# Miniprotein binders against o43075: the designs that were tried, part 37

Target 1, 293 residues: o43075
Amino acid sequence: MNALNKIPFTRALYHFSRFRSFTTSGWIMSGHNKWSKIKHKKSANDQARSLQIGKLSQGIILAVRQEGANPELNMRLATLLESAKKISMPKSGIENAINRGLGTAGSEGSQVHFIEYEAMHPSGVGLIVEAVTDNRARAASSIKHILRNHGASLSTVKFLFSKKGKVEVNLPPEKRDSMKFEDVLDDAIEAGAEDIVNRPKEYIDEEDEGEFLILTEPSSLNQVAHHFRSKNYEIKDSRLIHIPLEETAIDVPAKDSVREDIQKLIDDLYENEDVMFIHLSILNSHFLPILDE
Key: E = the ipSAE of ESMFold2; O = the ipSAE of OpenDDE; V2 = 0.75 times the mean of E and O plus 0.25 times the DockQ between their complexes.

## First folded at step 18 (miniprotein)

Design V2 (at its last look DockQ between E and O 0.76; V2 from the best seeds 0.00; counts 0 for: pae O 2.2 > 1.5)
Fold by ESMFold2, look of step 18:
Formats: structure tokens, sequence, C-alpha cells
Structure V2 (fold): chain B 293 residues (1-293), chain A 101 residues (1-101)
């Protein structure tokens, strides 16, 4: 069967139309703040460098766990190693992260835990906080403390989300000036993707963010990622994520005090070395960064 | 006994993770229409376990600050063991239901 039969026609068109309307309206969607933006505002110091190294280590561990330790075969790992070089991360730290991803670092293979914490903010915004840690109790205590400081509490919130596959891509280098959105959409349909989001260039701030965000059913993630790789796209990220359900997602206006409260919570959570990703039950939060003025 | 309270703290957070995984499995079972009456009963059971886990987390954190008496340690270990036994029972029950389907 062809790729068109794998994407619900009305759902693909709805997301495509919603994205175009959003970019035309010019309004700012609240979401979460990336570490790179927090670092810009907090000034560099030894603690900021330690956090950068910690985040890269988490990424390397996960990338190696998923696709192995060979950078020629593991594009996500290759990208992370280039980032590590940029900040002069010690070679011993890189080797340690790779070994922990392979499960060779300790007597139990890997002592790394991948944990999701579920919480509710007083505004009604649900949070899923993904963490990677070698000390479960420390990570949990730190994250719970940060949540409590912002009035949030542990609560089951996964019902506010849908699990999807995400592939972040950049156009093939040789086609950057000639390729139209419809060409990328055709490739996504052929791959069996569920949806595609064209990310405005001003919102591409992190190394794992691409020009296009491709959404898939969880079971199709591998198939879709391989299809884009076979078409010479640059793969920036490929993983499962939690997308806010539209029927329960909260619309947080850019000037509302709720946006400022959530931004502060997200900033504090991302300063924690164990926190990898934060998912919010805020409308369109899966592709919008919070704008830092 | 900082090492003992650290082990208890780690164990209760492990049970937190396991209970949320049980919730996810029960949701899948309910969505697939397998034994709807049992799914409802399992959901209630998991909710009660989740609430107990949150209470124990608060107790462990309080005792970490105040210090742990031998009596308090024994009672806390007992409650955590009872909770783990219930979690194991539910994990086995879900495996049995998946095998039958």
Amino acid sequence: as target 1 above (293 residues)
Amino acid sequence: SPEEISRLHDKIWELYERVLKLRDEIYKLDREGVSPEEATQLEDEVRRLYEEILRLIDEVERLQKEGLSPEEARELRKRIQELEDKVRQLEEKLRELRTQS
C-alpha cells in the first residue's frame, strides 16, 4: 500500500492548515524554555558549564542506547559529539557517557534510570518531566522540590497527552534553495507520517530542532525516520514524545501571568542536571519554544 | 541511619515508577476492551496504591529531616514491603490477562 493510505487525510490537512494559520496570525504560543536560552540570560560560569556537560552526557547516553556507539551509523550521536567538542567537554566524560549508554560502566550494566514525573500546575497546566539519572532519590527529591516551590504537585496527568513519534529534519543540503514545503509533505506522506510542522526559522534555537517536525504513530517512528534518512535529509532528532491533546490543552496568551509562572517553573526544571525534556498540556507546545522577548 | 533512609527513599520512588507503568498497562487493557469489569477494579486499586506512595514519600522526607527511630524504621519498612507485595501481585495479574488475550 502507498504512504497516502497510512495518514488520515482529514487529520493531516487539519494540522497543515492550523500551522499555516498560526504563522500568519503572528501570536506567540507559550511552551517551555530551552537550556540555551536560560544560559544566555544567566551568564556563563562554572555551574553553567557543568550543566551543559551534564545535558550532553544525558543526550549521548540516550543516543548510544538507541542506535549504538558508532557515529558513522548514529547521526544523533555524531551531532552530540560535535556539540561536546564545541564546549571542550573532556574526552573522559564523553567516553564515560558512551560506556553508560552501552551498559558497560557498572556492575549492573547501566545504573542510569529513565524516569517520567507527572505533575499539575495550579493553572491547570499538566507537566510530564523526563529525567535521566544515576540516583533516583536525588533526582526525584530535586524535581519535587522545584515543583513545590512553584505551587505544582505530583499528580497523574498523562491522560492530557497522546504519545507520538517525532522526527526533526533539515532539508537535504543540495535542495535547500529549491525544495518546497509540498515536496517535504509528499515525502512525509510517502513515509507514513501522521503530520508535519514547518518550524519558523526564528524558532530553531536548539541543536535537536529542525526546519520540519514530522509526527508519526509510535509504531511508525522507525519506518518514517529511515525514509527521511534514505532521502538524504539531515536527521536532528528521532524519539517518542508526549503531545498535548487539543481538546484539553490550555491556551496560554503571551501576556498572561500564567505564561510567566510556567516559564519560571520550566526554567528552574531545566537547570536541574537530571531533567531532559518537559511536556506541557499547552496548545501547540510540541513545536513552539517560549519566546524570550 | 542515612544509608537506610536513602535505600527506603529509592525504593518508594521505584514503586512510584512501577505503579505508573501499571496504570499505563491498565489503560491499554481498557482501550482494547479486555475484561472491562476487571479493568475498572484494577484502576481503583492502582489509584489507591499511587495515593499511598505519595503519602510514604512525604513521610520518608520528614523522617530524613527529623531522624529515624528503630520503631519508625520498622514501620516504614513494613509499609513499603506491603506496598511492593501489592504491586507485584498486580504486575503478575496483568501478565496473566495479557497471556489470555
Scores: ipSAE 0.629, ipTM 0.870, lowest interface PAE 1.4, mean pLDDT 77
Fold by OpenDDE base, look of step 18:
Structure V2 (fold): chain B 293 residues (1-293), chain A 101 residues (1-101)
Amino acid sequence: as target 1 above (293 residues)
Amino acid sequence: SPEEISRLHDKIWELYERVLKLRDEIYKLDREGVSPEEATQLEDEVRRLYEEILRLIDEVERLQKEGLSPEEARELRKRIQELEDKVRQLEEKLRELRTQS
């Protein structure tokens, strides 16, 4: 029975027609690599770089802890290592992060914890805040303080989301001029992906983000990522994400005060050293900036 | 002491993480078609534990500002231990369900 029928060809193209009017100035993006957002904050100061290095270190620790220290098998680790190279992260810092992830850092190394904080904003937007920390109490206090400053409170919100795999890819460099979206779609179908979105280049950081967002079942994430890698795609990200359910997702108009409030909350959360990723119960927030209709 | 409040706070957040893991494992069992009734009961128990943990987090944060008396510290330790025992029981139930499936 033909596997061809599961990805509606029409959905990927239809989403783009709705988003033509979006200017880059107003993006609430959930699901983007933290380091890209920090990079766009104009303060290219030593503090921003330190924060990026810290977050990459935490990401490496977590990736190694979850799927091991082999970047050939762990696509998330491979992506993080490439990001670390791009920002000239010290080799010693990378090695230390890998060792901490393996638990081989002697008994004196503070245990690293992965925590998902669930919160509700007064607007009805749910948040899942992923954090990696060696101090739960500090991280919790800091994150809860930020949430409270924006009127948000800890609440169960996972029911607003579906857990999926996400692979972000760019075309093989040798095929950038010849390969079409249809070819990428065929590769996604062959890989066993559930959906694919072609993001406009104007909506992505070309250095840190992929033009194509591939959604997978959580169990298929590694298989799909490996399939795209085997076809020489540039893997920009590979992770599990929480996708907002369409039935309960908030459609936030770009000129809505809610958008500005949520953007400020997200910005403050991403300035926290322990925060790694933020998921929002906002429609399409996982692949597109929440922009003005 | 500030150190005692910090220890209690860390322990509550450890329980938070354990409850979140339990929830994720229950959702996995539900998706795998394991006993829907037992999964639903476990989900309800986990939800209750989650809510109790959130209340304790708020209480600890209040006490961090107001100060912690020895009596309050004793009561918090007791409540945390009761939650730890409940979480352990749920973890054992979940292991049993996995071995029976």
Scores: ipSAE 0.201, ipTM 0.647, lowest interface PAE 2.2, mean pLDDT 79
ESMFold2 (binder alone), look of step 18: mean pLDDT 79; pTM 0.768

Design V3 (at its last look DockQ between E and O 0.79; V2 from the best seeds 0.00; counts 0 for: pae O 1.9 > 1.5)
Fold by OpenDDE base, look of step 18:
Structure V3 (fold): chain B 293 residues (1-293), chain A 101 residues (1-101)
Amino acid sequence: as target 1 above (293 residues)
Amino acid sequence: SPEEISRLHDKIWELYERVLKLRDEIWKLDREGVSPEEATQLEDEVRRLYEEILRLIDEVERLQKEGLSPEEARELRKRIQELEDKVRQLEEKLRELRTQS
């Protein structure tokens, strides 16, 4: 029975065509790698680098804890290790993070916790804030303080989202000039992906992000990521994400005061050492900047 | 003591994480077509626990600013223990549902 019917070719093209005309205004998408965001916003000072290293360390710990320490099997770990290499993270720091993820750090190693904080902003935008911390009380206090400073409060908001797998890829370097979007779409269909978005290059940090965003069922994430890797795609990210439901997602124009308020909140949250990822109940916030129509 | 408030705060957030896990597992069971009625009841119980945890978080934060009396500390410990017992009961119910499916 025809696997061809799952990703309408028309939908991927429609998304590309709809967003092609918009200039990148300074919106930080919820779906982007946090270390790239920090790199762009904070001056290349020692503090920004320390924060990036810390967040990568936490990411490595979490990735190892969830899917093991083998980067050949754990695509998320592989992407994090590449990011760590790019920023020249110390090898000892990487090894320590892996060991902490394995729980082999001696009895003195503080237990690392993964926490999802759910919050509602006064604008009606829901947030899921992923944090990795060795101190729940500290992390909670700090994150809640930031939320409160922006008028946000803890609230159930997961009902505004659908959990999906996300794989971000670039074309194989040897095929950059020869492969078309149709070829990538065929590979996504073959992999068992649910959807694919071709992101405009102007919206992508080429160093840290992928041109193609592939959405999967949560259970299919690893399979899809491995399929693309086997075809020599450059895997930029592989993770579970919360996608805003179209029915309840807020459409926020680029020049809307709400966008500015939410952007400030996101910025302050990402400055927190324990914050790993932020999901927003804003339409298309998982793959494209929110632009004025 | 500040240390006692911090311990209580940590325990409340542990319960928060456990409740979130319960919710996610219940939603998974619902998606798998396991007893919709029982899943709905469990979801409602989990929602109530979540709301109670949020109230306790607010209370602990208030007390962290105002100071914690020995009586307030005792009451908070009691409330946290009651929540822990409820969470444990839900975790057990969920395990039972998984074994019956």
Scores: ipSAE 0.229, ipTM 0.661, lowest interface PAE 1.9, mean pLDDT 79
Fold by ESMFold2, look of step 18:
Structure V3 (fold): chain B 293 residues (1-293), chain A 101 residues (1-101)
Amino acid sequence: as target 1 above (293 residues)
Amino acid sequence: SPEEISRLHDKIWELYERVLKLRDEIWKLDREGVSPEEATQLEDEVRRLYEEILRLIDEVERLQKEGLSPEEARELRKRIQELEDKVRQLEEKLRELRTQS
């Protein structure tokens, strides 16, 4: 028999109030998962595919190093493996990445570094650029060059953000027509989530984006992700992220030129092989796109 | 010479990472309420180290373009070593504060 760990009534009301606050805010999202630039390229598919495979390999290495090689226990690895299958990444490449993450004897290759670069754009938007690389100096120089081309510079901006867990989900296939937002909210509360955001379906553009974004305390990420998996939700993404603090987040109007400037910077950064994810201090940037089209 | 400048370049970016980690640890101590006056002093020291690291990064990039003389290499090594010594001292100080808590 499944025992449900219910959130106290007071906490349930708090979560509901936070959701209403999120839904009344404007629709602005930095979003821009690591793959969005590739979808819009006119270049040969071989170059775009090579970049995707490289980033998936680096992501798998890091995920295995952090939480091990068992996808049943390591949800981040599980979602990366699903992405690798969808783009037909060779099994030998997947196994090589897992072995490098484990550090098995005879593994050839430099140590992999996870690095967060902090920067400020002239518009006042802060950026945290996550990178995974086996060549620290190359990655740093390339990313710094891209930032400078857009007028941005290295600067401490992490205080503009709050660390949270993020689980992106789609409804269970068998319940797609019968479930309502309230049902997903109940499941989120039962899982111990902090908040839930309903993403408008026209803004679901990336493989890592779902119909719902579930926010958690960092220590609860795996617990919440496994709870949704146990209820047959499709897990699109499970990771730690930096959420902009509302008090300091920039509220960029829908057709402001700043949105285009930021999108261009993000596109150029994601074209770099070492860049994995970018967080922005733009209001609601964790679930809405920068350009509204 | 290219190998030496590559090692210097990698070292200063390592210090960049270590200084940001120190900032995160100081933030954690401040949240836990451990010695607020010490947290403020440590934050100021970390900020100074961060600013110096950025200056050194810019200087290394300039010298990569112009070329690096043996004297310039020695001067860069000394400045980087001084920074690492300060970073190490702060890392040790934070370790001591955590063992007291």
Scores: ipSAE 0.649, ipTM 0.872, lowest interface PAE 1.4, mean pLDDT 79
ESMFold2 (binder alone), look of step 18: mean pLDDT 80; pTM 0.771

Design V4 (at its last look DockQ between E and O 0.54; V2 from the best seeds 0.00; counts 0 for: pae E 2.2 > 1.5)
Fold by OpenDDE base, look of step 19:
Structure V4 (fold): chain B 293 residues (1-293), chain A 101 residues (1-101)
Amino acid sequence: as target 1 above (293 residues)
Amino acid sequence: SPEEISRLQDKIWELYERVLKLRDEIWKLDREGVSPEEATQLEDEVRRLYEEILRLIDEVERLQKEGLSPEEARELRKRIQELEDKVRQLEEKLRELRTQS
């Protein structure tokens, strides 16, 4: 009688209790932009570029559907458009994505769906896999197959997480040499952020990621992002994320076999065209990459 | 037919999304001060539906490989309809709770 079948539908008392003091504590990052991960792992071949363009298109569709087509008001859309520009995405592709998001593309455009798949790995690590797809059954079958190949199964795991806003920023270009972390901290406090972390440069993709990661209440995300933009910070990302609860988060040491197994699972999931983002119930995984090094 | 299996799969995954949404909304109401007893009862009902959906997903995947008889297809359609009716009832209960709060 396999004990694993008790889905602990434990009431996540989302006690947002701990105001963590702004601690300069050590990073562990799960939430890389999927396009940056693809860039690093796959040699710049036409297939990798096609996959990146596809994911950006899906991201744009979703961003427009959720918050409209105005990049001045939709910070997530603004960041996606900058990413599209960097990879020289065709203008026609961007316009098509925006139109699909608005629902104004009159014809046969398959309805795009946003889905969060929840899974448990045998190690006890929970996963939330965000997917954007026009074919639910295909996406689900493919993702479930990848999960199964790594011993993972569909399971309720959202109780292991808290929903937060995330803003990633770089210093204003004109102030890179003059601003200190203390100045950024003051700006984060003024914006109404909950926490801020300065990420070591060696752990970030400088092209696609921000040096400073700001956490917010979900309802404050747009306000905080706009505040940083008004102060001429470079906004690299703005999104809602799932952060692991400390009480139930798995601590995975760098040399643990579990880390390697989870990294392989994440890599295979990110190779799927419909997968957009993956959240892990690993301690501090929302800050530091699971590095193979 | 392969088309019938695809339709059944699409409907099951639609119900999967609706049940997860219901769960998230119940957790939101619980945080907003809805009766802990009512929230617990709704959560237990949603859990049962989720487990039933997972069983159906596995069963349809098995039948996709083995073949689907007309009798099995009829039974699956019936089970899916019963699930859809339960999900709809929970969605309505949740709307009523939101209007009363």
Scores: ipSAE 0.473, ipTM 0.794, lowest interface PAE 1.1, mean pLDDT 81
Fold by ESMFold2, look of step 18:
Structure V4 (fold): chain B 293 residues (1-293), chain A 101 residues (1-101)
Amino acid sequence: as target 1 above (293 residues)
Amino acid sequence: SPEEISRLQDKIWELYERVLKLRDEIWKLDREGVSPEEATQLEDEVRRLYEEILRLIDEVERLQKEGLSPEEARELRKRIQELEDKVRQLEEKLRELRTQS
């Protein structure tokens, strides 16, 4: 392919060695470490819908704060606006979220704080909990209380992670039956991606997650996302994340009680209105669920 | 008062955020090879500040439930101010190290 012919031989070999592929034949897990499990659990009532809209609003605020209000330059915002459209989020709510992200919604009383709480679970699993709140003391108190209820405590754990860009995609609809992992791999190499992982289809939340997870250097996130969009891929998610370092990540066997304990903690944290994302120092937790259903 | 305790908690959690940011900046300097002895000393100082922040978090939560006397409020404000002064000094020191490099 032309991308491979243009890459220095040593660089091309490095790209191939960094790419991973997983088949669906060996996976039976169906859960997620994202707020999507909270959304599904609560989708049968008004509380679940209100929480879903609230989380989407927080996502918009964060995306705007990080990369600005122009969806043509901010792919994460563009994806979030598409999701807001699909659930019929009120236009006034979308505009308010954008203004809050810009810091133009009003006086100091409407200011939004972006906070990362670092904690350690008794199992040795580290957590980074990202929150978006207009009340720092309330968010901190409630999150600390949830951690304490599960035996976790505030502790510095960021050294267990590396920061990466993440783009989650589905194949173009017209090509879904004809494209292979190797085709997506070629596109990832052309985009300048650092890594690619395919998520087994049984573990995908169709609204929030894609079949292919593309990892990037943080500065390359938008470039890679735009490349995949230009190839007609469906962009499901595009954001910065904390990836567990392989040398220190905990490799907890499937069905271990530690995974159940962590999932309960994650569920409680995601039910908090201020919590946005949770990152875990569990091997492969950035693309595989923590617990089977 | 509830308003006074809320202000104290907000300040303590702001300092929590600033101390973790200092840790990240020091870690970056260490990776860039800036004076290993200075990086180690700064890491130790940040660790001590972090531990004091955790103690203050727990103390304010306890006093919120038990009630806050005027003497306890004065002591907490003093400890928080001393902590903020140290955080500001470290922030200034790191800013100076960045401009020298």
Scores: ipSAE 0.595, ipTM 0.859, lowest interface PAE 1.7, mean pLDDT 78
ESMFold2 (binder alone), look of step 18: mean pLDDT 81; pTM 0.793
OpenDDE base, look of step 18: ipSAE 0.372; ipTM 0.747
ESMFold2, look of step 19: ipSAE 0.504; ipTM 0.821
ESMFold2 (binder alone), look of step 19: mean pLDDT 81; pTM 0.791

Design V5 (at its last look DockQ between E and O 0.78; V2 from the best seeds 0.00; counts 0 for: pae O 3.7 > 1.5)
Fold by OpenDDE base, look of step 18:
Structure V5 (fold): chain B 293 residues (1-293), chain A 101 residues (1-101)
Amino acid sequence: as target 1 above (293 residues)
Amino acid sequence: SPEEISRLHDKIWELYERVMKLRDEIYKLDREGVSPEEATQLEDEVRRLYEEILRLIDEVERLQKEGLSPEEARELRKRIQELEDKVRQLEEKLRELRTQS
């Protein structure tokens, strides 16, 4: 049965035509690399850098805990280590994060916990907030306080999402001028991906994000990521994500007030040291910024 | 004491994490076509536990502001222990279902 029929060629192109008209000034970014968002907050102060280092450290701990400390086998770890190098994270900090992930930090090291907080905003937007913390009580109190300040409350919302693998890639540097989207699509099909989106460069932080978003079954994530790596693609991100179901996803461009409210909530959440990733039940929020029409 | 409230809060959030894991595992079993009826029953039990945990979180947060009496602390410990026992029972049921599939 021909594997060719699973990726609708037409969907990737059709989504782009709809978003071409939007200026970068109004993005709600769900599922983007949080360190890029922190970097774009104009306060390039020591605090922003400290927050970035902290979040990378937490990410490294989590990646090691989930898939081990070998960056050749753990694509998420490899990506995080490259990000750590780019921001000149201290080697001691990286080593400490790896050791904490391995649980080899002696009995005195506070156990790190991964927590998913589920919340509903009054607008009907569901949120999944991923946090990594050594203090559950502190993290919970802080995150719940932020949610409440925006009128959101803890609620079951995972039913609004489908769990998928996500690989973000850029073209091999040697092929940037010669390789077409069709070639990337063929590689995605060969890898066993479910879908691929070519994101417009104007919507991407070129340093931290990939031009191509590849969606996979959760069990296929590592296989797909390794396949793209073997073809010399630049892996920018590799993770499990929660994709909003189209049937229940909110189309926010039609509701400007909701967009502003959700953006403020997301910004406040990402300022929290324990918050790692935010998923929104907003249509296409996993690959495109939500722009005002 | 503030320390006791913090310990209780930490324990409630531990239960939250365990319940979320249970839910994710049940959803996996459902996707694998394992006993739809049993999966539905487990989902309902997990939902009830989740709601009870959310109530406890709200209560602990209230008590953090108002103060915790020794009597309230004893009652919270009792309720948390009852939840721990229920969560453990569900974890055991889920293990049994996985071994039978």
Scores: ipSAE 0.028, ipTM 0.501, lowest interface PAE 3.7, mean pLDDT 78
Fold by ESMFold2, look of step 18:
Structure V5 (fold): chain B 293 residues (1-293), chain A 101 residues (1-101)
Amino acid sequence: as target 1 above (293 residues)
Amino acid sequence: SPEEISRLHDKIWELYERVMKLRDEIYKLDREGVSPEEATQLEDEVRRLYEEILRLIDEVERLQKEGLSPEEARELRKRIQELEDKVRQLEEKLRELRTQS
């Protein structure tokens, strides 16, 4: 059992209430829906589709490496396979990504490396950049070059974060209009979740972002994800993440040029073919945008 | 030679990954309370190795841009080999501490 299940009811309720206030903080921080103007939505053009296929392939490789190729046991993989089918990713590409995750000889290219680069922005914001690459030297050089262009440098920053499981869900389709937050909260408690966050609607912009973010102990991730699937929730994302520690997280003012510089750095990093995920030591950055107009 | 600098480039980034793994393992030992006095000394050693790795990364990138002389190649290979030897020694120390506990 995770530590949340052993906490007295009053302590658990208080904990969820504290995280629920992030929804109010999101409203205070936001003037307009910045997610829609910055994030790429699904696109029919060749470049957008190629990027989407590349990111799905990276995700499949990582998910298989972490928990194997059986989607009944590996919820992250199951979610990624569903996304791959939605964009009509070729079956051969899917099989190749699975084989690369397993390390079998049938895959294209060299051995795959999973690397976390730790860096510090001049503002004091720490970054963890997750990469999946078949060329260590190229990935490292490209990422370091991007960091240097923004004044950032390699630095140990993992102590600014806590590793957690994340499950993002939408309500069951047939219950979208009738189901309340309290019902989702009850399901999260039953699942053994550590915390739940209700994301403000204006910040739900990508297909892989859910209305509800469920936080878990790392070892409970699959258990919690399967619980929500068994209740017919739509699973949008299920993976391990680095969450900024509240005690050391930076609260960058909305009108500060620092926030704009960090967003440009993040945009440049995500355009790199080897970058998969970026985590920031910015308050609430795991569920809210860092750029606000 | 381009092949030599490519091998050195890949090696130093491999050592970066191994040192970060060592840092994570030492943090785990410290959190579990296993050999706290030894954990502090190991943290200092890993920090020194990390700093040397960063210096070598910058040197390898410079040599990739400017080209590598035989003298520079010998010195760089020596520094990388010394670094790898220290990384292996720390990896063995951590393995020993895990089996003793």
Scores: ipSAE 0.556, ipTM 0.840, lowest interface PAE 2.0, mean pLDDT 77
ESMFold2 (binder alone), look of step 18: mean pLDDT 80; pTM 0.776

